VHH binders against c3ng28. Designs and how they scored, part 27

Target 1, 373 residues: c3ng28
Amino acid sequence: MLIIIRPSGEIALKSPRSRRNFEHTLANNIRSVIKEGKIWRSQGVLFLEVNDNNKNIEELSKVFGIASFSPVMSIKSYNNNLEDIINKAKEVFAEIVKGKIFSVRAKRIGSHNFTSLDVQRKVGEALYPFSRGVNLENPEVEVFIEIRNDVAYFYYKIIKGPRGLPVGVAGKTVVLFSGGIDSPVATWMMMKRGSIPVILNFNLGGSVHRKFVLEELSVLRKWSGGHKLKLFIVNGTDVLIKLSQIEKRNRVVMLKRVMYKVAERLCDKANAKSITTGESLSQVSSQTMTNLYVTEYGIKYPIFRPLIGFDKEEIVELARKIGTYEYSIKLPEYCAISTKARTSVELDEVLKDEENLNIDYEKVLENSEVIEI

## First folded at step 4 (VHH)

Design m04 (framework vhh_gefurulimab)
Fold by ESMFold2-Fast, scan of step 4:
Structure m04 (fold): chain B 373 residues (1-373), chain A 121 residues (1-121)
Amino acid sequence: as target 1 above (373 residues)
Amino acid sequence: EVQLVESGGGLVKPGGSLRLSCAASGFTFDDYAAAWFRQAPGKEREFVSAITWGGSTTYADSVKGRFTISRDNAKNSLYLQMNSLRAEDTAVYYCAAYSFYLDTPEGYDYWGQGTLVTVSS
């Protein structure tokens, strides 16, 4: 079975050198996900030849960098052999158009003694007796013929891919991953832009929390383009004990600041150039404009918040689409620190608390459990 | 096809210096962390030094102050300047690239074939 894979339109707009690199990464990701068959590039598309049709279709629908793909039948046809194309179209499409209103769409790359319109007209005429009629605007079924030099490709399904960019082209980001509804969606959004996520989790909920974080990462692994996901689990207990020494109203913001500082150290170790969070503006007391400012103050890497402008309903809809929602809702919230944070903590107080606590962020990271998924 | 090719190994006397080079091909080297590892006869592979895309470096305690790692992204190359060499530095030196974590061998996806460094009189 032959499949035509159409890269995201955004890839086609890149310089020739950059486009070559993006197509190369996409092909490698497809190889990693499919694990069988042959893949090659030709004039703006990828061809994939495989044996297991159903499994490969499901897997391709989760590869970022793919706009769409189509299983095809093909024939070798020379520039002035339109009759072979018509005869093959009848063979492939007669049953597909049977009893239905249809249309033929053709496109052509290369030099031929016929036009795309000639193909559409002649194939349409040949298929008409098998059909219920032709309607170019609103057909019940569309059949497609794509002619590329001396090969004609026949298909009637266009399956949508997730678009975006191939995972691996945009570098690494350290994700502060709570396992709630938001952080998996933020991770997915960064993968859609071609980033490899390095996952940092502060375990405040024991083995149950760990279980559902791993389930969520197993789901996200299906979207990673074959890239393994590295997970660093920090035991949060020692941090919580230290945080008991400061005012309750400042503890949630200070915990987040500790998380950001450890993520900063992980960026150094993992060669990541940004920190990603699932934070949305004003969603909870700790995520006010002032508290986000205080949390990130002095962090040397950019903080990406893909969900900053999203409301809760939008995030839930994406989580369901991605497949993480069913696991996210089972995670217990951390309760050792008050969820009723001050909506506007004082920067000077928080910096004084940080200096007094004197947490060794590097040591916290060094004692993490490391898992590859 | 991704390849890493080491060069510059050889025989050197204790207290001497040697510069190793690693040439990368088949991928964009400047987007990834790179490292040197070594394996002495009858021992397991050990970390020597790593460098991030931005030039941040880390060193094993045994080589700190004696070895210097550097990269030239324009030449797609990684280097290890080895000074004050000791008999204990005798090993096959490996270039490694593309890692989620800088100082663990299991984290690196691409490896060279190695270059032998012998320190003896």
Scores: ipSAE 0.000, ipTM 0.111, lowest interface PAE 21.7, mean pLDDT 83

Design m05 (framework vhh_gefurulimab)
Fold by ESMFold2-Fast, scan of step 4:
Structure m05 (fold): chain B 373 residues (1-373), chain A 121 residues (1-121)
Amino acid sequence: as target 1 above (373 residues)
Amino acid sequence: EVQLVESGGGLVKPGGSLRLSCAASGFTFDDYAAAWFRQAPGKEREFVSAITWGGSTTYADSVKGRFTISRDNAKNSLYLQMNSLRAEDTAVYYCAAKSFYLDTPEGYDYWGQGTLVTVSS
């Protein structure tokens, strides 16, 4: 089977050099995901030839950088003879338009002795006797003929892809990954913009938390464009014990500062230029404007919060579409410490507590378990 | 259905030793932090000791060096070995469990009914 793959419109708007680099990365990602068959570029699209049509449809639906794709029903080589195209269209589309109100859409690239309108009109006339009628604006079925130089491609499906940019074009980000509903969605959103996520997890909940974090990352791996996901697991228990030395209402913000500081060290190690979190504004007491300000104060890298303006319901809807929701809800609730957070902590008080705790962030990171998924 | 059942409390003389046990049912300590708290007459519950699912331990300053917390995951049981007991150690001792460590009684998911320890001549 042959599939026409159309890159995201945003890629087409880039400079010629950037467009080539993005298309090259997209082709490599598709090759990494599909593994078998042939892929090649042609005048603004990619062609993919494989033997398993159902597998290719499923896999392509999770490749960022794809706007749409179409399985090809038939191919016809011709010598600028429109009648060859009309006869082939009648052969392949007669059953498709049978008993339906239809329209013909034609696209043409190259030099021909006929126009796209000529193709649409003549093919429409040839198919009309098999149909229930023609409606150019609201047809029940559309049939497509794409003519590229001396080859015509016949298809009747345009399947929407996930859009976005190819994973790998935007560099690395360190994701503070709790395994709850939010952080997998934030990770997915960064991959959609072309970033490679490096996952940092503070394990506060033992083996069950580790299990479901790995399941969530297995789901996200299907969206990574073939890129491996690197996971760093920190045992958070020693940090929690040290946090018992400070005022209870400041502990959640201080735990987050520790997480941010360790993520900062991981950025250096992994050559990442940002930290990503699943935080949304005012969703919980630790995520007020003041507490986010205090949490990130003094961090050297940009903090990306893809979910900052999202409602909880919007995040849940995305988690279900991505496939992570079913695993996120099974994580035991270990964040009872977050119910004790102040809605507005004092920066100077938190910084003084941090100085007194004197946590060795590099040593915390050095003791992490590293897994490649 | 989920329960913590404590045993081993009693009357002991100053300088004596006592071992408390806590048996869990309906869940396993493999995925939980476990702690001992105590409550003396007229006081609120105080942290004594905790152990995480990974085996890390912590102790209140008043018991450090005298008490030892341990866990047997195969028996799904938590223990507190109390040595060099003092009159000030007299209290009802509670076993508690949570998915992560807390040094405050608030927010623990599961609690035992308590076992009385009296240190008196």
Scores: ipSAE 0.000, ipTM 0.161, lowest interface PAE 21.3, mean pLDDT 84

Design m06 (framework vhh_gefurulimab)
Fold by ESMFold2-Fast, scan of step 4:
Structure m06 (fold): chain B 373 residues (1-373), chain A 119 residues (1-119)
Amino acid sequence: as target 1 above (373 residues)
Amino acid sequence: EVQLVESGGGLVKPGGSLRLSCAASGFTFDDYAAAWFRQAPGKEREFVSAITWGGSTTYADSVKGRFTISRDNAKNSLYLQMNSLRAEDTAVYYCAARSFYLDSEYDYWGQGTLVTVSS
């Protein structure tokens, strides 16, 4: 079975060298996901040759960097003779259009003595007697002929891919991953832009929390382009004990600062150049503009918040689409910090509390459980 | 570089006719679906008419029977014949094209051409 894979439009707009590198990474990711067959690039597309019984549609539909793909029914070499293409189209599409309202779509690359319209009209005429009629606007079935120089490719499906960029082209980011609804979606968005996520989880909820974090990462692993996901689990109990020593009003922001500081050390260790969070502006009191400013103050890496401008309803819709929502809602609500965070904490007060707590962030990271998914 | 350039706009009296043209360059036009949109002053952009890769046409209810969309792939051109023009047809008219392979409604747009229907 031959499959035509069309890379994301953004890849086509890159310089020739950059485009080659992105296409190379995409091909490698496809090999890692499909694990068999042969893949090669040709004039703006990738061809994937696999065994006929592979159920690859679901797998390819989760590979970032793919705009669309089409399983090829038949291939015809020809020498500028349109009749050869028409006869082959009739042979392969007669059963496909049988009893249905159809349309013919043709695409040409290269120099020919005929136009795409010529192909569409003549193939349409040849197939009409087998069909229930033609309707170019709203057909029940579409048949496609893609002519690339002296080879014609016949197919009747264009399957939508997730687009984006191949995972691996944009470097690593450390994701502060709570296991709630937001952080899996933020992780997915960073993978869509080509980043490899390194997952950092502060376990404040015990074994049940750990179980659902692993389930969510298993779902995200299907979107990773074959890249393994590395998870660092920090036992948050010791941090919570330290936080009992400061004013209740500052505890939620201070917990977040500890998380950011440990993520900063993990960036150093994993060679990541950013920290990603699932934070959305003003969603909860700890995520006001002032509190986000205080939380990230003094962190040496950029903080990416893919969800900063998203409504909760938008995040839930994406979580359902990704497949993480069903696990996110099963996490028990963690109530270790019961005092509502101030909507505007004082930077100097928080920094003084941080100095007094004197937490060894490197040691916190050093004691983490490390799992590869 | 992909470009769409509209022409043929102008001032006409109610009941008059205009023919708009759109010249496409930098791509194989016959592989694209094409459409006309319009935007009246202070209003949102609205759909007028579309033509598919194979030449099938569709029209907004407000222009059906008065406007005719057509294409000439040999000249890489799209046309809109506008008859029985009304004051409410006054707008900037935009040519748009959509790639056969992309999951976008319309990827390429022209700069627009102004049509004014008034005495």
Scores: ipSAE 0.000, ipTM 0.094, lowest interface PAE 23.6, mean pLDDT 83

Design m07 (framework vhh_gefurulimab)
Fold by ESMFold2-Fast, scan of step 4:
Structure m07 (fold): chain B 373 residues (1-373), chain A 119 residues (1-119)
Amino acid sequence: as target 1 above (373 residues)
Amino acid sequence: EVQLVESGGGLVKPGGSLRLSCAASGFTFDDYAAAWFRQAPGKEREFVSAITWGGSTTYADSVKGRFTISRDNAKNSLYLQMNSLRAEDTAVYYCAARTFYLDSGYDYWGQGTLVTVSS
């Protein structure tokens, strides 16, 4: 089976050097996901050849950087004879258009003695007797012929990919991953922009929490373009014990500040240049603009919040699409922390608490459990 | 050093058969698509047949039904079985291979083997 893969339109708009690099990364990611077959670049598209019984081809729908893909039939002729194209089109498409209103779409690359419109018209005429009619604007079925130099490709399926950029082209980001509904979606959004996520989890909920975090990451692994996901698990209970020394109303913001500081050290260790969170503005008391300002104050790396402007319903819809929602809803809620957060903490008070607690963030990170998924 | 070496050419009478072989060294065929081309005296090089990594085959109209392309990845070899040979099949036959990341054309070519069809 031969498949034509069309890279995201955004990749096509890049410089020739950048475009080749992005397409090379995309090809490598596809190979990692499909695990068999051969892939090569040709004039703005990728061709993938696999065995006819390949059951992994549907996973191309989870590879960022792909706009669409199509299984194709092909013929080769050194002197492309329009009659050969018409005859092959009848062979491939007669049953596909049978009893349906159809249209023919033709594209051409290279030099030929005929135009795309010639192909569309002649093939349409040849298929018309099998069909229920032609409608160029709203057909029940579309059949496609793509002519590239001396090869003609025939297809009737265009399967949409997730678009975006190939995972690996945009560098690494450390994700503060709670395992709730939001952080998996934020992770997915960063992968869509080509980043490799490095996952940092503060375990506040014991073995049950750990189980569902791992299940969520297994789902996200299907979207990673074959890249393994590194998970660093910090024992969050030890941090909570230290936080018992400060006023309850400041504990949630201070816990998040500890998380940001440990993530900052992980950026250094993993060669990541940003921290990503699942925070959305004003969703919970700890995520007010003032509290976000206090939480990130003095952090060396940019903080990416892909969900900052999202409503909860929007995040839930995306979590369902990604496949993480069913595991996120089973995650235990740590109510003693989340329900007591102040909507506005004082920066000076928090910084003074931080100085007094004197937490060794590097040591916290060094004592983490590391899992590769 | 990457090399393709053709063999099996020779003189045969019209209606006869020949089997051409192409051996690869310095790389493995199981990573490449491969093809046969031919060039008759005074003419341009023309496509004969191609086989992809997955085993899909393509033939020029002039040889379809008479020639069969095949590969043996374990032996690192490509073959062309030629049946019902005609005088117009007389040419130098070339083995060609291309890599995974090809923008156009074939990366590697053999030196050719002569096939003569005459009485």
Scores: ipSAE 0.000, ipTM 0.105, lowest interface PAE 23.1, mean pLDDT 82

Design m08 (framework vhh_gefurulimab)
Fold by ESMFold2-Fast, scan of step 4:
Structure m08 (fold): chain B 373 residues (1-373), chain A 118 residues (1-118)
Amino acid sequence: as target 1 above (373 residues)
Amino acid sequence: EVQLVESGGGLVKPGGSLRLSCAASGFTFDDYAAAWFRQAPGKEREFVSAITWGGSTTYADSVKGRFTISRDNAKNSLYLQMNSLRAEDTAVYYCAARSFYSDEYDYWGQGTLVTVSS
């Protein structure tokens, strides 16, 4: 079975060197997801040839970098003779349009002695007797003929892909992954932009928390373009003990600073150039503008917050579409710090507390558990 | 980022000739249909000519035989050779490109003015 894969329009807009790299990465990701067959590039599309019994073609709908794809019903080589295309279309599509209102869509690449409109008109005429009628605006069935030089491709499905960029083209980001609703969505958004996420989780909730984090990452693995997800689990208990030494109202922001500083060390180790969080502005008291400023103060890497401008309802909608929501809502609430955070902590106080705690962030990271998903 | 830049417009006498150029940056014409459109003052934008990646061309009846569209993929440029110009050819000319994936033109230039007047 042959499949026409149409890369995201944004990939086609890249320079020749970048375009080759993006197409190469996309092809490799498709191979990793489909696990069999042959893939090659041809004039703006990728062709994927797989066994007729392949049931994993639907997985292409989760490969970032794909705008759409179409399983090809039939292929016809022709010698610039429109009659051959019309006869083949009638053979292939008669049953598809039977008893239905239909339309014919034709696209043409190369030099021909006929136009796309000629193809649409003549094929439409040939199929009309089998159909219930033609409607160019709202047909029940669309049949497509894509002519590329001297080869015609016949298909009747255009399946939407997730668009975006191939995972791997944008480098690595360390994701501070809580396992709540937000961080899986933020991870998905970074993968959509071509980044490989390296997952850092501070386990404050024990084995049940760990279970649902792993389930969420199993869902995200299906969107990773075949890339394995590395998870670093830090035991947060020792950090919580140290935080008991500072004022309660500063503890949430201090815990976040510890997370950011450990993430910074992981960036060095993993050769990542950014930290990603699921934070949305003003969603909770610890995520006010002032508290975000204090939390990231002095961090050497850029902090990406894909959800910074998202409403809670928007994040939930995406989590449902991604498939992580069902696991996020089952995550037990862990009251590691029971005192409500200040909406505006003082930078100087937090920095003084940090100096006094003198946490060895490198050692915290070195003692993490590493899991490959 | 993606940009189309037209050049070659100007003032010309009836019966004269002009060659318009369109340079693409941020993408290549290899996978795009490219076209010229024009818009005269107080009128709707109209199709002038189009070319596929393989060199197949189409022309509006009003310009057929007088205008020639061409493409140089190596230079990532589109051209419109305009001969036997008439007063009614006076318009702002726009370069446009359509991805194979799209059924409408995705990218447009800023336009170049062509004035045919004595």
Scores: ipSAE 0.000, ipTM 0.092, lowest interface PAE 23.4, mean pLDDT 84

Design m09 (framework vhh_gefurulimab)
Fold by ESMFold2-Fast, scan of step 4:
Structure m09 (fold): chain B 373 residues (1-373), chain A 121 residues (1-121)
Amino acid sequence: as target 1 above (373 residues)
Amino acid sequence: EVQLVESGGGLVKPGGSLRLSCAASGFTFDDYAAAWFRQAPGKEREFVSAITWGGSTTYADSVKGRFTISRDNAKNSLYLQMNSLRAEDTAVYYCAARTFYWDTPEGYDYWGQGTLVTVSS
């Protein structure tokens, strides 16, 4: 079967060279996900020819850079005249419009002896006897004919894709991935903008925590455009032992600073240019504006927080949509049951504690388990 | 049914030794950090010692060099060897377990009933 794939509108607005590079990356990601058939670019769209329509529909719905896609029937150039178009439209659309109020939408690219309005009018007339009527403004069913030079394409489904940009066009980001509800959603949002996530997990919860982090990443792998996800698991317990030396109310912020510092080293190792977190403003006491300022103070890479302005309910809705929520809720709740954190820690106190702890961040990273998902 | 059951408490003279045991049932220690806390009359529960699922140990300054925490995953048990006991060690000792290490009582998923240790002449 033949599928027309329409790239995100943002791609179409780029310079010709940039648009070509984005479309090339998108095509490669589709090839990596679908693993069969033929893909080619033509006049601002991609065509995909494959044998398994149900699997391909599901898989394409998770490829960032796709605005929409449609399974199509086609007539080749030597038969592409208005009467052939009318006859094919009757063949493919008569059953679709049966008992429905419908409209015909036509687009035309190239030189023809007829207009788009001619196509809409004549096809509408031909389909009218099968239908319950025509309404151009509020039809129950729309049928589409897209004529591209010497080929006419017929479709009645427009399936929405996830939009965004092809994964791989925006470089790498190190994601501080807790495995809770927020960090998988933040990871998904960075992939939507074309970034390849490098996952850094501080394992505070043993093998059960590790299990559900891997399950969440398996879900996110379906959204990665075929790119493998590299996971670094740090044993966080040695860090927690060192943190017992500082004031209890400052420990959560200090733990986050350690996580940020190790992420900074991973950026160097992985050639990533940013750190991404699942933090939203004022969600918990450790995520107040003052505490976020203290947490990121002195970090050399930009910190991306895709969820900074999101309510918890909005994050949960996205987590359910992407498929990570069911695994996130099974993780032990360390943030909910941990020692009370100050809503406003003192920067100078935290920096002094950090100097006194003198944690070897490079060694913490070197002792990580590395997994490719 | 999930339970932690402590044993080994009792009366001991200053300078003496005691070994506390904690048996877990209804779950396994393999995925849990385990800790000992104590509470003297009129005081809050304070951290004594902890051991991670990987075997790393930590101790409160007041007990370093005198107490030794250990675990036996095959027997699903946690131990605290207490040497050179002092009058200030008198307290109810609690076994606790959680999915990760923390040195405060908050956040521990499972607790024992406590066992009394009295250090007196």
Scores: ipSAE 0.000, ipTM 0.287, lowest interface PAE 14.4, mean pLDDT 84

Design m10 (framework vhh_gefurulimab)
Fold by ESMFold2-Fast, scan of step 4:
Structure m10 (fold): chain B 373 residues (1-373), chain A 121 residues (1-121)
Amino acid sequence: as target 1 above (373 residues)
Amino acid sequence: EVQLVESGGGLVKPGGSLRLSCAASGFTFDDYAAAWFRQAPGKEREFVSAITWGGRTTYADSVKGRFTISRDNAKNSLYLQMNSLRAEDTAVYYCAARSFYLDTPEGYDYWGQGTLVTVSS
């Protein structure tokens, strides 16, 4: 099976050097995902030659940097090029246009003894007897013929890709990954912009929580463009014991500060330049403007919150589309800390508590379990 | 940087004519279908006309027989010849380019800034 792959239009916005780098990364990501066949670039598109397999179609639909792709039939047009094209079009499209109002769309690159209009007219005439009629403006079915020099490509499916940028072009971000509904969606959004996520999880929920976090990351791995996902699991027990020493209302914000501080150390270790969270403004009491300010106070790296302006319904919709929702909802509730935080904690109180707790963030990170997915 | 730049808009009397041009930079029309859309104040953006890479044209019923779309791939330009203009043709006109996407604004990869056409006595 031959497939034409059309890169995201946004890639064309880049400088010539960056565009080549983006296209090169995209081709490498496709090779990593498909793991078979041949891929090559030709005049603004990529061609992929693989064994006929529905799994390849599904896998390509999850590669960021792809706007669309089409399985194609092809012929080399040597002698009597137009007649060969018409005969192949009948063979490929007769059943597709059967009983339907259709149109033929032709595109041509190179020098030929015929025009795109000649192709559209002659192929339309040849297919007409099988159809219910021709309508160039409102067809029920469109069939496409793309002629590139001495090769003609025939297709009737345009499968949409996820668009975005190839994973790997934007550098690394450390994701504070809770395994709830929000953090997988935030991770997906950062991959869509070309970033490689490094996953940091604080396990406060035991083996069942660990299981569903791994299942969510297995889903996200399908979207990673073949890049391995590195997961650091921190056992939060020692942190929770220390948090029992501070006022109950400040514990959730303090736990988040610990998470941010450990993520900051992981940025240094992994050469990441940002921290990403699934936080949305005012979704819960710990995520008010004041509490976010207190949580990130003194952190060296920029904090990306792709979901900051999203409501819960929008996040759930994306989680369902991504495939993580079914695992996110199965996470067990954790009662070792109060989920109830003040809507406005005091910065000076939190900083004083932090000083008194004197947590060794580097040691917390060093004791993490490391898994490649 | 990718850019579409429209020109040729202006004030014209009913029954008059205007020719809009759209120049592309940072990409070529060779691999794209191209279209004109328009948006009148307080209304949604509506389809006006499209031309495929192969030169096949389609028109909204409201402009059919009065407007003619054309392209010059060598000059990387798209045109809209507007004849027998009516007051209801008053709108900001946008050129757009797409690669085999739907005939909706959401299906287009690149958009121009728009050029105002006012048909008034």
Scores: ipSAE 0.000, ipTM 0.100, lowest interface PAE 22.9, mean pLDDT 82

Design m11 (framework vhh_gefurulimab)
Fold by ESMFold2-Fast, scan of step 4:
Structure m11 (fold): chain B 373 residues (1-373), chain A 121 residues (1-121)
Amino acid sequence: as target 1 above (373 residues)
Amino acid sequence: EVQLVESGGGLVKPGGSLRLSCAASGFTFEDYYAAWFRQAPGKEREFVSAITWGGKTTYADSVKGRFTISRDNAKNSLYLQMNSLRAEDTAVYYCAARSFYLDTPEGYDYWGQGTLVTVSS
């Protein structure tokens, strides 16, 4: 089967060089996901030829950089003779329009002795006897004819893709991944903008926590455009024990500060140029403007917070769409400590606590478990 | 699905000993911080002892040197050995578990129903 794949509109608007590079990366990602068949670029679209497998349609629905795609029912070469197109349309669409109110949509690329409207009218006339009627604004079914130079493509489905940019075009980001509802959504949003996430997880909950983090990453792997996800798991137990020695109201901010410092070291090792978190402004007491300022103070990489302006309900809705929500809710929240945290911690006090704890961030990272997903 | 069940409570004379047990079902202690809390009638629930999944222990000053907390992950159980019991130790004792260390009752994910310890003649 042949599938017409339409890249995101944002890609189509790029310079010719950039557009080619983005389309090339998109084609490579599709090859990595589909693992069979032939793909090629042609005048602003990609064509994918595969062995008629419904799994391929489902997998394309999770490839960032795709605006939409259409399985092709039939192809017809012609010598600028509109009758060839009309006869083929009648053959392939008669059963599709049977007993239904329909419309014909035509597009053409190249030079022809007829217009798109000519195609729509003549094909509409030919199909009318099989249908229940024509309605251009509110049809029960639409049939499409896309004419590209000397070839006509016949289809009746336009399946929406996730849009965005191909994973791989925007470089790497280190994601502070808790396994809760927020961090998988933040990871998905960075992949949507073309970034490859490097996952850093502080294991505070043992083997059960590790299991659900791996399940969430298996879901996100379906959205990665065939790119493997590298996961670094840090044992958080020793850090939590050290944090028991400082004022309770400062512990959550200090824990986050340790996480940021280890993420900074991982950026150096993984050649990533940013840290990404699932933090939303004022969602919990540890995520006030002042506490975020204190948490990131002295970090040399930009901190991306894709969810900074999101409500909890918006994040949950997106997590359900992505498929991570069902795993995220199985992890206990550390909200009791976050709720008791100061809404405005003192920077000098936190920095003094940090110096006194004297945590070796390099050693913490070196002792991590490394997994490819 | 998740349940903590305490046992071993009872009546004991001052200076005596008791061993409390807490059995977990539906989850494993291996992945959790575990703690004992107690509550006497008309008083707030107070911390007694905690153990990390790494085996580090913490005790309230009032029980330090007299009580010993331990865990057996193979039996999915938590224990509290109570020696040199005093009248002031009379309370309902609760087993609690969570994935993050905390020395206050707030924030514990799982709780038992409690077991009564009475220290009197």
Scores: ipSAE 0.000, ipTM 0.129, lowest interface PAE 19.9, mean pLDDT 83

